# VHH binders against F-box/kelch-repeat protein At2g24250, part 1

No score or structure here was measured in a lab: all are predicted.

Target 1, 374 residues: F-box/kelch-repeat protein At2g24250, of Arabidopsis thaliana (Mouse-ear cress) (q9zuh0)
Amino acid sequence: MAMKKKISTSSIMPDWSQLPEELLHIISTHLEDHYFDAVHARSVCRSWRSTFPFPSSLLRQSYSLPAFPLESKDLCCTLEKVPLFLFRVLTPPDAADASSEYFLGGLGQDKSNDHVELPSPLQCSVKVNVPGTEPILMNMLDCQIIPLGHKYRLMIGCNPEEYSAAFLPLNEQGGGGEFVALLDCTDLFLVLRSTEMRWIRLEKPSTASCKELFTFRGRFYATFFNGDTFVIDPSSLEATPLTPHIDSNFLVPSGNEELFLVKTDFLRCRVSRLDEEAAEWVEVSDLGDRVLFLGGHLGNFYCSAKELPHGCGLTGDSILFTVGSRNVTYPYKYGVHTNKRKAEDNINCWRSSRENRVLFRNRYDPVLSFRVER
Structure headers, positions and changes below count from the first letter of each chain, unless a header shows other numbers; Kabat numbers aren't used for antibody chains.
F, E and O are the ipSAE of ESMFold2-Fast, ESMFold2 and OpenDDE, as the mean of both directions, binder to target and target to binder. V2 is 0.75 times the mean of E and O plus 0.25 times the DockQ between their complexes.
[cut] marks letters that were taken out.
Atom coordinates printed by the task and the answers are left out, and those that the model quotes come from them; centres of patches stay.

## First folded at step 8 (VHH)

Design g01 (from p36 with P99V; framework vhh_8dlx_2)
Fold by ESMFold2-Fast, scan of step 8:
Structure g01 (fold): chain B 374 residues (1-374), chain A 125 residues (1-125)
Amino acid sequence: as target 1 above (374 residues)
Amino acid sequence: EVQLVESGGGVVQPGRSLRLSCAASGFTFSSYAMHWVRQAPGKGLEWIGNIYYSGSTFYNPSLKSLVTISRDDSTNTLYLQMNSLRAEDTAIYYCARGVTYSLWTGRSTDAFDIWGKGTLVTVSS
C-alpha cells in the first residue's frame, strides 16, 4: 500500500546576519539618533558592526599633542574630549522610602581586551565601581541616560594624568581650527597654542594648589584651594584676580553670560551672580530653569531643566553636589525649610531635599568604569 | 573693604636703617603681588620693587643694594627694609596691590588698583 502524497510546508527563517548591505544601510540611517540602539545593532554580527558606525556622541574625540615636556620625550601626549552623561537608576514603585540614584560619568569603548566596543547596555547587567561604596550591579534597561556635554582629560602614554586641564577653541564660528590649552602641572602652568604646537612653561598666578581650570566667555578661569580665582586671557596670558573666595566655594558658568558663586553651610547653599560692571557678587533667590551640578571631583556643570526628559526627577532651581564619604549628591531646593536653625528665616538659600542621589565615579577620571556580570 | 595701611615712617638720621610695614585687609593677601613705590617732594613716582605671591622679589636696579622687600602672609603684612639711608631717600612711601600678572614673567603689568595713603620718611640730621 502506497501512502497518500505528503504536503508539508517547511520554511527556513532568514538568517538576519545575511541581510543585504543596502538594507542594512537604510536601517543604520534611521538609528543615527538612537545611540544605544546603534550600539546594540553593532553587537549582532560582524556585518552589522561594519554597517552601523559606533555612535559619534559616544566616541572620544582626541587631539594628538606634542610630547610632554616634564617627562621623557618619547611619551605620547593626547587630549581626549570625553562625552559626559548622567545615569539615573529607576526605583521600583513598590520600594518603600526609595530615592532615585544618579551616576555622573562618561561612556566609551572598552579596550581592555580585543573587544573594542562595550557590550550593549540594553542586554546586560553591569557592575559599576563607585568610589566610597560597594560595587553596584545595574541592569542598563533600568537606567535612564542623560547627556550633559563633555569633559577634557589629558593622557600621557596610556594613563590619564591628575593634572587640571582646560581647552579653549578659538573662533569656532569663524571656521578656524585654532585653540589654546592650559594645564596645571603642580609647580607651574603649561600652555599649548595651535599656532605654535609646542608646550611652553608659565608662572602660576598663585602659590596655592590649583583646584579647577575651566573656560567661560572666551577666557580661562583658575581657582585655588586658598580661595584665589584668576581670569586668564588666552592670547596675552595675563591673569587678573577675581573677587577673593572663601575655601570650599564653587564657581559655575551658566551659559555664556552668567557666572555663579555657590557657598555652602551645613546642607544649605547660597548663590550669587557676578555683576562685572558693579564689581560685586549679587545674591540670587531663584535659578529659574537652571540645574547646577557641583563636584570638586569631576568639576562643575550646568544644564537647563528644559533639556532634561520629563519625569527624570530633576527640575529647575536645583543644585546637586557631593554629600559625605560615599560621593552621594542630593538636590538642593529653594524654600525647603526642614532644620531648626534661625537660617530657616532666610528665604535666599537652597537646602538638601534628599529626594534624589547622585553618585560620582572618580574625581580623576569622569569615565564610567563597568564590567558585564553574568 | 579693601585697605592698605603703611606705618613705620618718621625722621631718621643719615646712615641709619628703617623698616616700613604695610597692613592689608579685605582681600586674600597671599595671592597678590605687592609693590613699594615712593614720591620725593616735587618729583614723580619712583617704583622701588615688588614681591610676588611666590615670595620672589624684583627690584629697581638703582635701589637693589639698599632695600629688601618681604612679606608675612600669616599677618597680612608687607615689609620694606631700608639700609644706609641718605637725604635723597626722603619721600612718602606707598604700598600698592598689583592688578594683573603676566604668566610669562610673573610680573604685574604696571597697573595698581589699591594704594595706601603713604608714610613719610624724612632723612635729616
Scores: ipSAE 0.282, ipTM 0.539, lowest interface PAE 1.7, mean pLDDT 65

Design g02 (from p36 with S102T; framework vhh_8dlx_2)
Fold by ESMFold2-Fast, scan of step 8:
Structure g02 (fold): chain B 374 residues (1-374), chain A 125 residues (1-125)
Amino acid sequence: as target 1 above (374 residues)
Amino acid sequence: EVQLVESGGGVVQPGRSLRLSCAASGFTFSSYAMHWVRQAPGKGLEWIGNIYYSGSTFYNPSLKSLVTISRDDSTNTLYLQMNSLRAEDTAIYYCARGPTYTLWTGRSTDAFDIWGKGTLVTVSS
């Protein structure tokens, strides 16, 4: 109802500290799936902070796994669930430029402290650590936080591993915590099933190196640098080639119904949608309300511009490339730029001059850390 | 134990349509890509098309406008819809289980590993 909106907009006035505990409890139960509103509620006053616990979905969650079979030592292994967000730093009202900076990455607690602290209404600042830059102090009221989903990362001992992991929960509504995890370990695949909790070595379906491993429509998808693409059944572990054959560019799932192929060359970007009935990649002239994020370690994902806050500076028909060693990208307007070839053979030139810079970590590590007062 | 049984063949007039069926048993049908292949009298095998377990189809380009492949995983049945039949479509039609890479043991061959016995389609005036 209206309670969620009242919490998210309340700060200094009106005096919400007078709200009865019974109403706070009702609000709390409505915020189970609205973790950012719970964070904002905790910034209202001390009473609200004690009533609303810090959302566990914003903390790093992990699954204890059997010792990793490819290491010489019996090191503890964990699968870490890292939520991914786009953080927007709002431009000060008196700034001449309309450009905004965005940060792409995970959200989590600061592990350097023995307790976690949340900014108060009197100190609504959160330290953002971006590689290659001085730490940026962000005001929580001036920060728009856009959820993009989550990614899984393998931890061996205390160090993050560079193996990509795809995690598929089985029977979401059946009450079982059953899952299948599939890892690309460069020379082979590893599978872990919750029913057995032991690592099993698997053959790779291609001799080429694996480019990406992801989930779509309850199955695993694996792409390889030679253009091979396979759909893998999580139960049987049978891999079948995806037709039509694709080259080594980007595959992007958009919800449960659409799969996009993004090709780039020196002069332009081309996007095609899979028409499964016709077994064809059909080139599209625009992406509508879609915003595509294309990145190596973070994987490929999308969001709907309809779900973005009004005035956020990102609009539909946009692509953000977060690949390679780069830590900066700019929105590429597909329908505007892809329909005409550029005179230059270097597509990098157009990116550096665009409004709305996006900074990213080419890793699952959190960009933003919160502190929660004891 | 693993079996594919084609049905629906017979004599049809030129220009008519015909739907063939293939009943699968003895394996998890929904996990496999399935193919249709035909052999005209005195000629070699001609691949018609396939359907992956995802529902994605791929056709022989020379036949794409004339055929549609579909599947019903609830009844373990594969279908081939043929339109605008001509005398050159006279053949024995086979369904076959496609190549599958089992991550447990590695690649299967790119040859079809399970075949039906076929159903005869005769297009005559």
Scores: ipSAE 0.165, ipTM 0.491, lowest interface PAE 3.5, mean pLDDT 67

Design g03 (from p36 with L103I; framework vhh_8dlx_2)
Fold by ESMFold2-Fast, scan of step 8:
Structure g03 (fold): chain B 374 residues (1-374), chain A 125 residues (1-125)
Amino acid sequence: as target 1 above (374 residues)
Amino acid sequence: EVQLVESGGGVVQPGRSLRLSCAASGFTFSSYAMHWVRQAPGKGLEWIGNIYYSGSTFYNPSLKSLVTISRDDSTNTLYLQMNSLRAEDTAIYYCARGPTYSIWTGRSTDAFDIWGKGTLVTVSS
């Protein structure tokens, strides 16, 4: 072997490239739940790269689609699976208020079209491009990044469209590549089945504007601003009303096990869970170890606080709402607020009080772009 | 045309060793991670391991002591060395080009994008 392991009793900076693979495996178990740290570890040297696999949560899948039927141009379309993250800004100890601020966003293409591996964590700086503001230079060691899930977006040629999209894979375990996609194109729905690869125009089941579009238990769910909610079968495309009725609230799917309803009114927030056998919504007094993320146009997500990285600043029984169109969010402690009737405790007052402490502003695009510096 | 061609399979007795080869053409082999995957009769796909373009390897823990993956970028060839073969190692062995990972261009795949046709290994007395 060419490389000799150096033993020094006094060293200002160890040579990490000389670490044996057995020791790297011990380190890799620590990084299993730290996706971006795993990518940083991969940039240290070739041995680390082979030991720490590239995190699947950072990948952006793309599905080739037929030419978009609502365009006069015969342009190629793709549906992109964009990974979504919660970004926490780590601040100096004397600025404790700012450390409670979180950003919801995805990773986008840099100005370069070339693939770039992340530099080592000891030499890493990233310019964070927040749409509508000047780029902010951030040291990656000071930026905590928490993976949450994925959002699908339509690309027509090279341009992203802001249509709501839901994607249903038909065989997740064994692959097969079959899927059904559903798009909200304002005046109508568009459906694409991978077996046919042609656009199907589908009349909207409600006259109101579509609020949310998502998948749960192998079906599509569409909510509308008038409170209408429909379940759409991916094979027949038949829409049936969801019973019991809801009033223009937020639905949060938790895998295949639970569906939560988050209702906000003038004074308070209430959460209920669907009991399908009884066909009723059952109000819950607290969320336990659950954390609900309500990202509006980014979609709604659920996580267990036990599965979140240590030190992320989030505890159970929390709901994170976006503040206006800025995509900045703050933890709302559900059990603490739900029984209060004082003006200072209502949800609108809570939201308004947080606007004055916004560290970052993003009013136009929820997707954050990164520029990696060597 | 981009293609992968496996070879070296056949009938072997239990306890013996076998080396499989995979010849790559139509792409810059040295720039990609390469994988070995197998499928026993009536079973699903089982990942064996991979080798990055750097030469570093990562293995299925259940198979790590029994297999070695290597590559020769000068001949565009991937190798799988198997030792102490057992009846349960009977399978079709595939080489596959690793996923194209790019978070910067906005395109990537979670699955292998190019597969060979496979080579059959039968372990029998």
Scores: ipSAE 0.000, ipTM 0.101, lowest interface PAE 19.1, mean pLDDT 65

Design g04 (from p36 with L103F; framework vhh_8dlx_2)
Fold by ESMFold2-Fast, scan of step 8:
Structure g04 (fold): chain B 374 residues (1-374), chain A 125 residues (1-125)
Amino acid sequence: as target 1 above (374 residues)
Amino acid sequence: EVQLVESGGGVVQPGRSLRLSCAASGFTFSSYAMHWVRQAPGKGLEWIGNIYYSGSTFYNPSLKSLVTISRDDSTNTLYLQMNSLRAEDTAIYYCARGPTYSFWTGRSTDAFDIWGKGTLVTVSS
């Protein structure tokens, strides 16, 4: 069994339960940006648990929904907001400044018990291949964990469904908690407005299988494997083809201000930004402080390198790709000049790297999901 | 406590068969898809196959003719039957749980959340 991460690494264990509440509050403030360290602090003793609140970012926001309309039974239905993280694995283990492997994962609650709560301490172990040694058992709480965003998951009769979901909150400044959700249910789309709480069946605007669903600037975006892309108005539900036309590529929203198109080529990657006023895609020479995550089935994300922890191994002007049938993500430096071809300029080489071998993907879901247990 | 414990590994001669077992405890075993994964020395993890709560099985195409996955929900046990073992099948074999299962699609939406410690299989004459 893997050992849990310890607060103290000293060979002489100090009595941490004797720390003054004043000092615990100061430590608590610093751990707010380190979700798993906050969970660990809560497991030390009762006084620490009362001082360090459970991180709200690890709690799954859940929305109660009407009975699912595609089922012969009227089953309880909920939409869960599942936080997604990037886990950094050092290879070799003691080389913090060497190359690193990453994989995408979520953190879940152990719902096998009747009372659903996130237990403390958090336990999760993964076997990691380290070149030149036997495989090692690594506790994921000892890895650097980087928050990326979230994925919405539909629950029907206590079972999660493999439906893509896009969630659009309405009137955030008004505090109404209203939303519109769009689900890809394979043969059709389903729409739910929180103001009406009834399912609306929506025919897909393309006969091809849906590739991605996401929200951008108050609209839904749906891409399809045949290259079709549509913008769907959340109130009228009218689907309009995206102008200008795109091929089979990746769309990455960067907040509400920018939409990027990432086109992978056999030798390189090209990123374009949508100029909505000119109605054209403009190729960009660099991404600045942006880091783009192409998570395949998990969706596409972005973050600012300024928001990443110091020493996490990621810098701006980077793209991370989930590697095919393996649940591994490797950083690619965008904007490197083509005067000399480097391994980093060849995306196929990056995707095929034997250095990236932490987890193997099954055919349907590459995500490593952590169950928090007692 | 949610736990998976693999057993049945050991030294076996090439061409022979071996059955591995995985004992599950601490959760409703019959509600989850279960997976077998292996790691050969100096190599990454390789997915072998899975079995859904319904009994439906899916295999790595490279291994389909050589392995069979089955389950006994009455004893909370998962099995991996391996035939015609080769030296290249030398690996640590892991049992893993698909975290939750979709009743209506027959598929899991999440990746592995619980792993066993593994059992070593050495194929050698």
Scores: ipSAE 0.000, ipTM 0.099, lowest interface PAE 22.1, mean pLDDT 63

Design g05 (from p36 with T105K; framework vhh_8dlx_2)
Fold by ESMFold2-Fast, scan of step 8:
Structure g05 (fold): chain B 374 residues (1-374), chain A 125 residues (1-125)
Amino acid sequence: as target 1 above (374 residues)
Amino acid sequence: EVQLVESGGGVVQPGRSLRLSCAASGFTFSSYAMHWVRQAPGKGLEWIGNIYYSGSTFYNPSLKSLVTISRDDSTNTLYLQMNSLRAEDTAIYYCARGPTYSLWKGRSTDAFDIWGKGTLVTVSS
C-alpha cells in the first residue's frame, strides 16, 4: 500500500507569461530608461518579447553621407552612432574595486540579412580565469553594465571597416548645423565640409602614419607614430606643430575644457594638462571627477564619475588602459603614491596581469554584437 | 609688410654677455611662438630655443645654462640674452616665426614661416 501524506498549502510562483497586455505595457513604459532591464524582460517569453521593444539606445543609428571616392569607384558612406558600455565582472568572494576586471564594448543588434537572429539578445560569454580552478564561463548579463555614451563610426563600402575620423560642429548656436569632418585614409587626409557635401583630398602634415584624429576647442588634432602632433584649423586647413615635441603615449581630450597628456614609465603614470596660454604641459596631481579610457582601437576618451551609477566601483582619478583587441581594461588610480610593497603604483603590475585577463567569447571584436529573435 | 629685424650683434670679448633683439611688424606678434636659430660659419643651422605667446620658454639642452629668451608684446620685440660667450658662439643669429603647414599645398615640415635677415655675432679676443 502506498503511503499518503497531506500537504495543506504550497507556495506557487506566479506565472509571468499570464500577465495581461495592459500590465505589460505599464511595466514596459517604466523600464524605458532601464534598457538592460528591458533586455532581461524580453528573455522571459514570446509575449514579453513582443510587448517590450528592443531598446532603441542599443540600436545603431546610421546617417547617409556623400559617396566616398576610392580610386576608380564610389563607395556607399554612412556614419553610425554606436553606444558604448563598460562591463564590470563581479566574482565571488570579493568584489573590491582594485581587483575588479572591466571591459569595453559597443552594443547593437545584428540586423544583417546574412546572420540568423537568435532568441537571446545577449549571447556573449566571458571566460574568467580563477587561480586554482578551471576557467569559468560567465554570461554578459551577469556583469554590471555601465553606459558611457556614444562613439561615432564611419563606415565605407559594404565591408564592416572603421576609419579614423574626427567631426567638428561649426556655428552650433547659429542654427546652421554646419560641420567639418577630417578622415585619415592611410596615404592621405580627406575633408568633408557640410557647406559642400563632397570629399576633398588633402596632404598629410607628416610622412609618418597617422595614429589618431580628434577635436578639441574648435580645432582638429592629429598625432603620428613618429611623435609628431599637429593642430589643424578647420577653415584654412593649416597645420601647426604642437610644441614642444612630446614622447607621449596618449592624448585625451576632456570635452572642451582640458587636453591631457598621459605618459607611462616602468613605475609611474604621469598626467599633464595643456596650458594653452603658457603653451606648456603642466603636471597634475589629480584628475578630479574624471575617468580616462586609454588605448586600443576605440581611441582615447573620458567620462565624468558623477554620471556613473552608484556602486559601479569607479571614482574620479581613474585611468583604464585597454588591453589589446579584446577591450579588456584594468583601473589605475592616479595620484596614489605607495611604497614598493603595493603593486598598484607599478604600471608593470597592470601589464603583467594580462595573463589573468577576462576573455569574452564573441565573433564581433572589437564591438560586442547581439542577435534578437524576429 | 610682415617682417622680422634682428639687431644687437657685433664684436664681443670671450666671457662677456650680449643681448640680441628682434623687432616684429605686420602681424599680431603676441599670438605667435618665436624662435632663435644660429648658423656658425661653414656649419648648419642650430636651434637655440623658443618662447610661446604666454612667455614659457624651451631651450636646446646644450645651450640651456647659457641663454635666456624673453619677449615684450607691448613693443613687439623678442630678446636673446647670451652669457659667458665663447669663440664657438660666433654665428649669424636669426629670429623666426614658427613653421606652419598647409594641407592644401603640402608645405615643407622644416620651412620656417618667416625669418629675419640675421645679425652677426663675432666672439674674438
Scores: ipSAE 0.128, ipTM 0.453, lowest interface PAE 3.9, mean pLDDT 65

Design g06 (from p36 with T100R R107K; framework vhh_8dlx_2)
Fold by ESMFold2-Fast, scan of step 8:
Structure g06 (fold): chain B 374 residues (1-374), chain A 125 residues (1-125)
Amino acid sequence: as target 1 above (374 residues)
Amino acid sequence: EVQLVESGGGVVQPGRSLRLSCAASGFTFSSYAMHWVRQAPGKGLEWIGNIYYSGSTFYNPSLKSLVTISRDDSTNTLYLQMNSLRAEDTAIYYCARGPRYSLWTGKSTDAFDIWGKGTLVTVSS
């Protein structure tokens, strides 16, 4: 979003139910391109809800795919294009020490089309621990919402096992909707090509369990828990070991030109960039304008700090780590920490700080997701 | 300057064990999957197995119970341990640097890009 928000959240508004109809129409016109402000305005009262339509840009687009063959039965398979957001929890005004937490998730419309719902990993209400007060239930729609683009997710049956998947468009310049999807199904890979529209069994290049599947520069990348890493051609489905060898937990593509290796240990985080000309991983001291997102159910990805709205609390040279079952995401300032050699440099010590306030989620929504090239 | 040099071959009696070595130089050995291949007199090449840079191994099913492949990345050395040698194991043994793998078949789709000179193993009474 290029333009600044024009309307405050409904929770801090005075009694606006008495506002004249002509003024409501003027406000509605200004909110047409500010979808989250429109959503908040709709929660003020029933007269506002009838005046401000539900933003179509928040609606989830879905596509039927060929049935997924699992054991003795075919399961329904649906590809969903879900808007992706970073949610910043606003600190209550009565808190002595202000701190912020971030959550990564999608947003959608419920069955009635009258309310907004938050898909997995976030729900509409979460329990928030606030120092000096009783734990409160917070509507996550009352936080600062930062748009990051879209993600694809795959729905298979009712309760699918967790799988790694990657989605690759073959022609980004308008030669039709051709694509290849690659899915890890424990003992084997499955491929779905737009030309055949059928899931086909493939061999795995490693005996170990697959850790991540993602796309970078028009190819698939597969990492395995034993350290095996392969680059896979989407047309031939040939797998080539990635050189130089990787001994790390995370690969993160950044733009069209860069691939980062993020190694976390008990004490610190180290980031290296692949130098393809020298065929080596070169440790970097800072990430510039880049923001890297690591862990959790949404995979590893990046954005430019220049694409983030002003006042979002994030600047470049940041890594956001998602922690465990609580789905809390913490900003880590890479360039500041890599130049320190003391206990303050410890990621685990940093995570236990006051800024790492913990939120409890209401529910898990078991979905598969595809990484999509931007 | 990229080279692979096999060693450890010779004349061995049936039923004995033998360990072959392959010394790699001129490239980052730890970044490549490595293979063992053999050629018996008057026959074609037979793939024995491979070892990925991670240590994961895959073997020709006909040979899996008889051989073990290992590597030492600190010395840039590949090993083939052979047990219960038979007259039919008489061959020239080659190490090779790993090619691409087809996900359709789980097998190499390219020719090996670097080969050693080979080491002769003769199993005779």
Scores: ipSAE 0.268, ipTM 0.530, lowest interface PAE 1.9, mean pLDDT 64

Design g07 (from p36 with Y101W W104Y; framework vhh_8dlx_2)
Fold by ESMFold2-Fast, scan of step 8:
Structure g07 (fold): chain B 374 residues (1-374), chain A 125 residues (1-125)
Amino acid sequence: as target 1 above (374 residues)
Amino acid sequence: EVQLVESGGGVVQPGRSLRLSCAASGFTFSSYAMHWVRQAPGKGLEWIGNIYYSGSTFYNPSLKSLVTISRDDSTNTLYLQMNSLRAEDTAIYYCARGPTWSLYTGRSTDAFDIWGKGTLVTVSS
């Protein structure tokens, strides 16, 4: 029996606080994949709060780390696993001239069970122009919320660091909890292994500044602004040049199966896939159901359009650049915008668009809190 | 101790096939790109091809139709399969570890460091 919507949408019913535990258990099993419905169920009464746990996908995982060696004083150091979401601001029916807008951020639990906090130094946000008022951020109930995965960030004291961090869990099942973390600290690398719990200073494999640092298929990958690219073994910390050689703006893993090279001049791009068998980059004509997110403080990541809800405003074969002029970017449809137009023509086309405009606010610590009623 | 030991060479008749092995020890074999290089009598070193950690291979275009490189990371072994052998394929065959950078020391290794003395292949009628 489908009971999910009865909990979320019921207006007047018998006293819900008196539901037997057996029925609450059945309902909770149906809400496992509907975490915002679970948050609303928790606000009904204390019995429901104990029956419906706060969704783990909305909780921050954190790891206590040894004091950071590059600071002038010893400060509490933590690594946070930040769940990332794309929030689409829906256009009300009576505001047909407003554009569709998006913002990215993480969600966390407030100390109060009636609140959800959206703290993230990686958050980019947009304001909805409401006629007759100042632009405002909408409540989470007025936003379509799309899960995009996770990013790891380093916290020193209460402040997020601008250092690029890559985190490699060695055993995801609750046996070991072992990991290796690698940081780009501008003039050197730092590594932390869970087995030793101490920061170790490392040399960079290139004299150039690090552009990208990420994990793919159980290894670290590092790219540099001079075109150097290395695969780093997490146990030996030996860096091997990635061949064939690349000179690119973005290297993007698509799950564990594919590695994409995106060459871009801001608005135009060419995407190639690594053919590991042939040891060559093969240009692709389309991205299928893939959506790529590139650059800025959020790093490079992907999602499948098949995993996105209908009406979210994003479809496959799309690229979102998080590095835009004045914190503004537009969805790039790969296969539509290829080498056939000048960059200025593409800028003019997208600038005039009223749909799918994304604004990124580069704020040190943007915080957005929502009160969850019910 | 880091070492590479080539084996499987010998005398073989023209037109036949031969598979060479290279046993690796003293390092994390699965993390390194590996190369095959040969030296015919009185000639210089000739690069045959390589295999990356991913299993991807790249060959000398002059030899691509003749050879196949493979690896078995569970046994730390590199292989070179040669088909349709000719007298010109008579050479000492070496395996070499690809270039690496130690993040601890900041030092690189040479791409064509040759470990041991190789294995001799003689193609004779």
Scores: ipSAE 0.240, ipTM 0.523, lowest interface PAE 2.6, mean pLDDT 65

